# Designs tried in a protein design chat: VH-VL binders against UPF0304 protein MJECS11. Part 3

Target 1, 168 residues: UPF0304 protein MJECS11, of Methanocaldococcus jannaschii (q60310)
Amino acid sequence: MLSKIERLILANQYKILKILENTSEYDEIIKILEEGYEIFYDEILGHIFDELPESEGQFVLDILSFYDIVVEPYKQKNPNDHEIINHPYSYFKGFDGNSETKYMAFVRFLIEDQKKFSFVAKYAKKTDNFNSHFPMLDKYRKMVELWESKYNKKYDLKREEILDILNA

## First folded at step 16 (VH-VL)

Design u4 (from t4 with heavy chain E101G)
Fold by OpenDDE, fold request of step 25:
Structure u4 (fold): chain C 168 residues (1-168), chain A 119 residues (1-119), chain B 106 residues (1-106)
Amino acid sequence: as target 1 above (168 residues)
Amino acid sequence: QVQLVQSGGGLVQPGGSLRLSCAASGFTFSDYWMYWVRQVPGKGLEWVSAIWYSGRSTYYADSVKGRFAISRVNAKNTMYLQMNSLRAEDTAVYYCATEYGDFYYMDVWGQGTLVTVSS
Amino acid sequence: QPVLTQPLSVSVALGQTARITCGGNNIGSKSVHWYQQKPGQAPVLVIYRDSNRPSGIPERFSGSNSGNTATLTISRAQAGDEADYYCQVWDSYTYVFGTGTKLTVL
């Protein structure tokens, strides 16, 4: 749903485009907005996605930081620790492309566009570009919660602490 | 059996362009990161560029950003380096390389291609 | 940004142990890789992730990394070990090579 003000603003923007491009191709869109035919809004707003709340963005940053700063460096330094290396959650798997699309997209943005979390970035192919194909929010939330509550979100974790978080 | 074969080097004037190729064989090309590294004769190694498995993401040294473009065609098992706006300081032997691991090193190297930028 | 400092040259007698250092601020927190390069040839990975040997690399080659110094150790040096050696790390989407060390076998 769009407010009257939003509709007016958008309609005016399209009217400006109409003038600039000397075209009538926006007339229908303008009419839809002015009349308030919500059923057709998807044709106009389909590429505008729902917001990812700040807290959820921070959550994603936290779980990526845990893997990039704690888990991956540990694996680099301890190649023979098979318990950690072979742990089911020893690497960041991404988020579910079906039910957690906004999170997956944000991860891709952080890694591909902002060039962050370089060690996690190495798993792009392995994880189908961070599409876990399975809901991961709950698991990651438990991990982050334990990391914060029990270990004060510190990065210099001991092996057993890392394992504890992975087992969350 | 694993091999990287390079081509496309040569002499070019400052401001000119050159395209290097690196053909891979003996392994599943699309499963690995690829790299370009250059070396001025008698000097050390300098990383130039890296490219993801699919080619979707690329990385560049600051010295070549905006001028060089790394790409790959997995169906052809070939990686490229398009070098534009070449400078004298770009004169070097260029190596292509690949990584089998996940920790940003280079396992296999091509034979190298000399690029000379001179008027 | 990071700078990896290596000695310009190291000499070792045949059959003795050579040590090549790679200095960097808190390099011990990073994974260090080593390459061997002989004249007119491409580099060859000899150590990865501080202390691991690729297939085909003799066990005479070993590596360590702690504090501000990574070290490539070549035991029982052979004439064929004479080459340039480079350390390398990853940092902030940048591959950084050391300045290189010429190893001479006497």
Scores: ipSAE 0.024, ipTM 0.627, lowest interface PAE 5.1, mean pLDDT 93
Fold by OpenDDE, fold request of step 25:
Structure u4 (fold): chain C 168 residues (1-168), chain A 119 residues (1-119), chain B 106 residues (1-106)
Amino acid sequence: as target 1 above (168 residues)
Amino acid sequence: QVQLVQSGGGLVQPGGSLRLSCAASGFTFSDYWMYWVRQVPGKGLEWVSAIWYSGRSTYYADSVKGRFAISRVNAKNTMYLQMNSLRAEDTAVYYCATEYGDFYYMDVWGQGTLVTVSS
Amino acid sequence: QPVLTQPLSVSVALGQTARITCGGNNIGSKSVHWYQQKPGQAPVLVIYRDSNRPSGIPERFSGSNSGNTATLTISRAQAGDEADYYCQVWDSYTYVFGTGTKLTVL
């Protein structure tokens, strides 16, 4: 449900767009908002997604930082460490596009739009643009939890510490 | 060939300051931990300080905390140890070292530099 | 915090086997490294992570670690093995060296 104030603000914004774009394509949307036809709100608000809470955003930043700052540099420096290189979680796989869509979308935003996490970015093709195709949230949470609780979220980790977190 | 060449050191009065340098060659300096270890003549080894790849993280022995500062300039392949408020007990041969591995050990060492703190 | 205790000195006859111990509470749960130091020289890593040899270190050098004791074993001792030996671990963001052992080859 939208309040009258929210509907007024949105209707006025669309009226401004109508004038700027010299089009009638917003007339129906304006009418829906002014009349309060709630059944059609999803057609207007469908592209506005639920918020990703701050804590969840920070979590995503943390796991990406772990891979970008800790794991990837280690692998580059130690290409013959096959135990780490071949570890099932040796690279960031993204999130599940089916059940973890908001997380996947945020990762894509961070990497594609903000151009962050350059060492993780190289896996875009390998990971189907960070769609893991299976749930990864719980695994990453365990990793971050162990990283924080046991290793104080430090970035200057060495091999056994990295492996321990990967095995979380 | 991998090499660490040290410079600096010498005689200084108590309360004085001294800066040691360690120049690295033969390897990608910016990829490895660097260390300072000291040894009183005729005595054992004592870890002094450690610094991470980028220099962001530094660690110190309790005996030198607040007085010594480790730093590195990766573009110059050089590590430093700024020693302030020096004491007689700081008298030792100081070694710089690096770690090719990644398991908290030191596998390449400099030639050592003598630091003497005396009035 | 941890204290690594080594014997002050160990003697070995030429061609025999020397064993240098490094004692510490539950040291077996840690990775122990060993250094050799000859007079007037910098230390040299001879064993890392309990039992691994760096390139250039003879197979005569071996290491083990269990319980409360790590051991550096030098088989077929040579005159050139005469040196000080130090064990070392990492603990709580501190690097700890053993007290050191002087090995004499007779």
Scores: ipSAE 0.260, ipTM 0.716, lowest interface PAE 1.8, mean pLDDT 94

Design u5 (from t4 with light chain K30Y)
Fold by ESMFold2, last read:
Structure u5 (fold): chain C 168 residues (1-168), chain A 119 residues (1-119), chain B 106 residues (1-106)
Amino acid sequence: as target 1 above (168 residues)
Amino acid sequence: QVQLVQSGGGLVQPGGSLRLSCAASGFTFSDYWMYWVRQVPGKGLEWVSAIWYSGRSTYYADSVKGRFAISRVNAKNTMYLQMNSLRAEDTAVYYCATEYEDFYYMDVWGQGTLVTVSS
Amino acid sequence: QPVLTQPLSVSVALGQTARITCGGNNIGSYSVHWYQQKPGQAPVLVIYRDSNRPSGIPERFSGSNSGNTATLTISRAQAGDEADYYCQVWDSYTYVFGTGTKLTVL
């Protein structure tokens, strides 16, 4: 599903790389693109995934922000609040690596590459680097939806409001 | 008996290199983030570097970024600080430390080692 | 990154109460930890998460944190309490230490 213009651009990019790296390793790829051998396009594009939509990226930012700005600081200040600390959703568990791969990869990018969400990052060992091994999308959507609709996504939430969102 | 034992250190000329070691015992080393903190004689504590439990991610103070490299070998229960392009301002006692009981504070420290950078 | 400012020195008479402050913009929203350091030794944690004592730290040590000020309080000061004291917070993957306070017991 590459247009002629897209194939021209890609072929020219590989020609530039061939020169910069002084190598012939791109010669076959250039030929595939220029001559239009579609059966081999997946070998070229296999590492390029469909976009994560902007709204889904914002959703991931929202759930990470809820844990990093609201829940984890609350827990540090209230270490004896066993209802919240022992809550099943007390910490950000990540996303399922099998069925929610793009979401898990985005979390890892935000934490490891962008070095954001430092309180959440402390759970990397406990969460198998944010692979929850169980679908989490529906739960997190309920949490973010309640946070938005009932609390206008405010960060200065009180205990009962935090618990309300965790129970969503 | 949770313990961090440091080695390395000494006198080095400006522009030189030195590697510090921090050997851990009494706990499962591969479960813990590790840190370097330094202290210029007569001055306060300054965080230098951090490394994830797995070694997957590292962090550096701006003053050392690009010159220092933190690493760990979990099979040897040892963390390292490779210090390159050393300057007089790097003269300090260097401590390794970890968060043993819980996150966000260092409750286990090595004994410290002096690094002197002088002509 | 927050800036944690401490007085350079604090003096206390033997048996009296010392208070060491750690100032920072809205530091009350952070968890503040305190370390004691004697000459030639590594720092030792004396207070964690604002007001908790690690095992082995005397009850004379206490802490508080609200607004723009965290405070380490040492009641019934002893000669052995003479040391440097540092406050600390965690922020954005980094450890942030206060400027340090030398406590002198008179």
Scores: ipSAE 0.689, ipTM 0.877, lowest interface PAE 1.5, mean pLDDT 94
Fold by ESMFold2, last read:
Structure u5 (fold): chain C 168 residues (1-168), chain A 119 residues (1-119), chain B 106 residues (1-106)
Amino acid sequence: as target 1 above (168 residues)
Amino acid sequence: QVQLVQSGGGLVQPGGSLRLSCAASGFTFSDYWMYWVRQVPGKGLEWVSAIWYSGRSTYYADSVKGRFAISRVNAKNTMYLQMNSLRAEDTAVYYCATEYEDFYYMDVWGQGTLVTVSS
Amino acid sequence: QPVLTQPLSVSVALGQTARITCGGNNIGSYSVHWYQQKPGQAPVLVIYRDSNRPSGIPERFSGSNSGNTATLTISRAQAGDEADYYCQVWDSYTYVFGTGTKLTVL
């Protein structure tokens, strides 16, 4: 269901495109919008997906920031710290492609399109482009919650603090 | 033996185009990120471009963005640098390189190929 | 993007110790790598992650990194050490190279 204001805006946009492209291909869409033929609205809206909630987007940014700013630089400086390097959660594994698809897609967008999180990006091959193949949400939430509540999400973490978060 | 063999350099006029090739052997090419680095004669090293192991993402120095295109064909074990709208300041030796032992440093380099942009 | 500044040239007497610096704001928070380049050749990695030597690099090559300065140290300098030297860090999908230092062995 489009509001009258939404229909007005869209109809005017298609009228502008019709003139700019000198085409009649938009005539039917304009009529659908102006006359309110709801059965055909999916033709117009079918490629617009529901939002990823802001809080979930921030959560993904937080866990990626933890790995990219804290863990990966630490590992580069401390290549002989086998407890951290060999830790089960020593690198960002992504999200489950089956049950956490929207989170995995957002990670890929942040890395590939926005070109962020360059240290994490090096794990793309190892992680099947950040498809963990098992649920990770609960683990990452525990890690971010501990990082926030105990360490105020600071980036200058000591070894034991990093390990504490990995073990969350 | 792990190696990168380059080809495709030469003399080209300003505004012209040239494609460099970097052929890999002795390792599983599709597992590795690839890089182009250039060096103006008598000057330092300048990173030019990077491409993911898969080819899904590419990165460019600001000085070449929009004019150069890095690509790879993993089935051919070959990376390319398409250079368009060439300028005199693009004159350099171009190296391909990769991170073979571990990330964040280049330990395998091609032999270099000279690109000269001049009338 | 960090800026890595090196002295333009360094001279060392044969058998003496050469030190080549790489300056950058808080470069100690990065892992610094070093390359040797002889005329007409591709660079060769001589130090990685501040202080580690790749296989085949003599023990007289060493490195350190703290604060705003990383240093490549070449003890018992030999004629064959005469080359250009570059420091490097990784940042934001890119390789960042130092300005380069020509080492002359006298």
Scores: ipSAE 0.650, ipTM 0.859, lowest interface PAE 1.7, mean pLDDT 94
Fold by OpenDDE, last read:
Structure u5 (fold): chain C 168 residues (1-168), chain A 119 residues (1-119), chain B 106 residues (1-106)
Amino acid sequence: as target 1 above (168 residues)
Amino acid sequence: QVQLVQSGGGLVQPGGSLRLSCAASGFTFSDYWMYWVRQVPGKGLEWVSAIWYSGRSTYYADSVKGRFAISRVNAKNTMYLQMNSLRAEDTAVYYCATEYEDFYYMDVWGQGTLVTVSS
Amino acid sequence: QPVLTQPLSVSVALGQTARITCGGNNIGSYSVHWYQQKPGQAPVLVIYRDSNRPSGIPERFSGSNSGNTATLTISRAQAGDEADYYCQVWDSYTYVFGTGTKLTVL
């Protein structure tokens, strides 16, 4: 799982932490890495999550941008458009915390840590902090795909175009 | 009360330039699409140009593309139409208009400004 | 883009019903809007999205749209209804107006 170089680097990093924190709590981890006890690697790497690929990150940025720049301003401007306002996907619901955790986490990072997408941010409470509790990846992909393919990912969308994307 | 007040226009020779202005009041100007529509005296209505909320996106009828430029200064609640290389066929009353709900109609109109292109 | 065709003129007697048509290929798939224009004045929206009436427009004004024809109906015509009427649609970020109809109230 880990190369000798990776093990050496990690072991040295933990040795540095040991010194800086004046603790022995890393001794076992260092030993595991130096001896190569692979069975315990998960305990060491458990807090390191799988990467979210660049394309997937961009996808998340795209769908959030659609909602933040297009949908939310439209709703604000047109509060009496009940068809849009009451549309099942009229607001960003987040991602499924069970099956789409890395996406949900990224959304939370963007909104909470980077303070982006302020118009979407207001739905944090309504969406259980952007946990949709239902898979949303496919729906959002269809929306973004339609937005890109049919509407050239433009932001100056008209009402019917917005609705078309929401119905994707 | 919501209104659009136009200014500019007048008589100009072919090849000349004019700039029309449309001052908005009574609503949040920056939240709405704005449009120019013209009408040859005694004839029908013709859409000329459209501009998005921020002014980032602009659209033009083929008849004026490359010669006319629509713009807006939201801080001044004013939209403009720069008309260059004017032709006799550009002679018309020009109306500015806005659309509240983005349902593809124009529900507020200015009073119109006459532009006459003649030698 | 669609082409919208209107009759040049329509006449109606006082108190009667006037119907102004706007023809276009598959115009029923579009939302049609109608404008009234009196001499020397700017157009006024009288019907939007086929059959909706803006505030301030009398109930005498109604609209329909299906197939290849949209229709503006003016019931109980009054002298003040004499004006030019234009239908209009939007397509691909272009606005298309009909040719216009002169309504005369007799």
Scores: ipSAE 0.033, ipTM 0.638, lowest interface PAE 3.2, mean pLDDT 93
Fold by OpenDDE, fold request of step 17:
Structure u5 (fold): chain C 168 residues (1-168), chain A 119 residues (1-119), chain B 106 residues (1-106)
Amino acid sequence: as target 1 above (168 residues)
Amino acid sequence: QVQLVQSGGGLVQPGGSLRLSCAASGFTFSDYWMYWVRQVPGKGLEWVSAIWYSGRSTYYADSVKGRFAISRVNAKNTMYLQMNSLRAEDTAVYYCATEYEDFYYMDVWGQGTLVTVSS
Amino acid sequence: QPVLTQPLSVSVALGQTARITCGGNNIGSYSVHWYQQKPGQAPVLVIYRDSNRPSGIPERFSGSNSGNTATLTISRAQAGDEADYYCQVWDSYTYVFGTGTKLTVL
């Protein structure tokens, strides 16, 4: 639910929009906020995602960096290494759009909006824009954990080290 | 027999609007990306827009962003391009296209539709 | 973002080999695709992913890509090969075409 202060702030914001756009389309929303009809809040807040904490954001950056800087360049230089190339986790699959939506959205932001991780970006089409349609958070966490704890988050990894992380 | 059949082109004044259609047949429409590419007569090809399988994700060239809208109705096997705030520079033959793979190219094309923006 | 530069025109004698280049900074890191367009017709894909031929495209057509140059090679040129040719890449959710090359068969 929203506090009275939050409702007041939002109501005032919509009142400002009403004036700027010279429209009455916000009158109902303003009324909902002023009266506190919580059942209709989803219509107002539906496009506001839960926050992604800094640590979770860093985690996403880490797993993307692993694939973009380590895995993808290795595959490019070693096209005959079928064990790595055909590995089930040889490419970044994204996150589950149903249960890991905030992570998926952040990945999309990083790649599509900020134009980062260009070697991972090429998998957008293959991965339904990085919607894995299956929970991947635990798998990636194990990979990053192993990368950090066993290999000190080095980017200059040997083949066997890459494979070890993929098997995490 | 795979084919894309286009319609909706014509003459329009600057600032006007026009909607193009692309009807698909001979394949499972909903399984493939769709594209719009335009070509000024006597000039080169320019990518305009792309749309995801379900229509959830859309992409635009900077030159048309905010003015053009790509959409699709999979149940009708049809893709659209809504063109607003048209400019003289938008005058071109517009092609719809599709791709059967995941490598970001276009392997099936429509016949093209001429759009002329002139006062 | 990437800029793909092609020669304005290329000429080849019947039965000889034509080479059309597509230049770009580090283009070798991209997958390059090629299209053929004859007058009054829609483009036709002739090479995808640097060197692969779609079904129905003659073996005379081949492609390569390395460094700063991608090349479309047409061996044993025929009169029917006269057309405009375009290279194309994908980068950062954008599709980029080359400037196009007119191939004349003499």
Scores: ipSAE 0.220, ipTM 0.703, lowest interface PAE 2.4, mean pLDDT 93

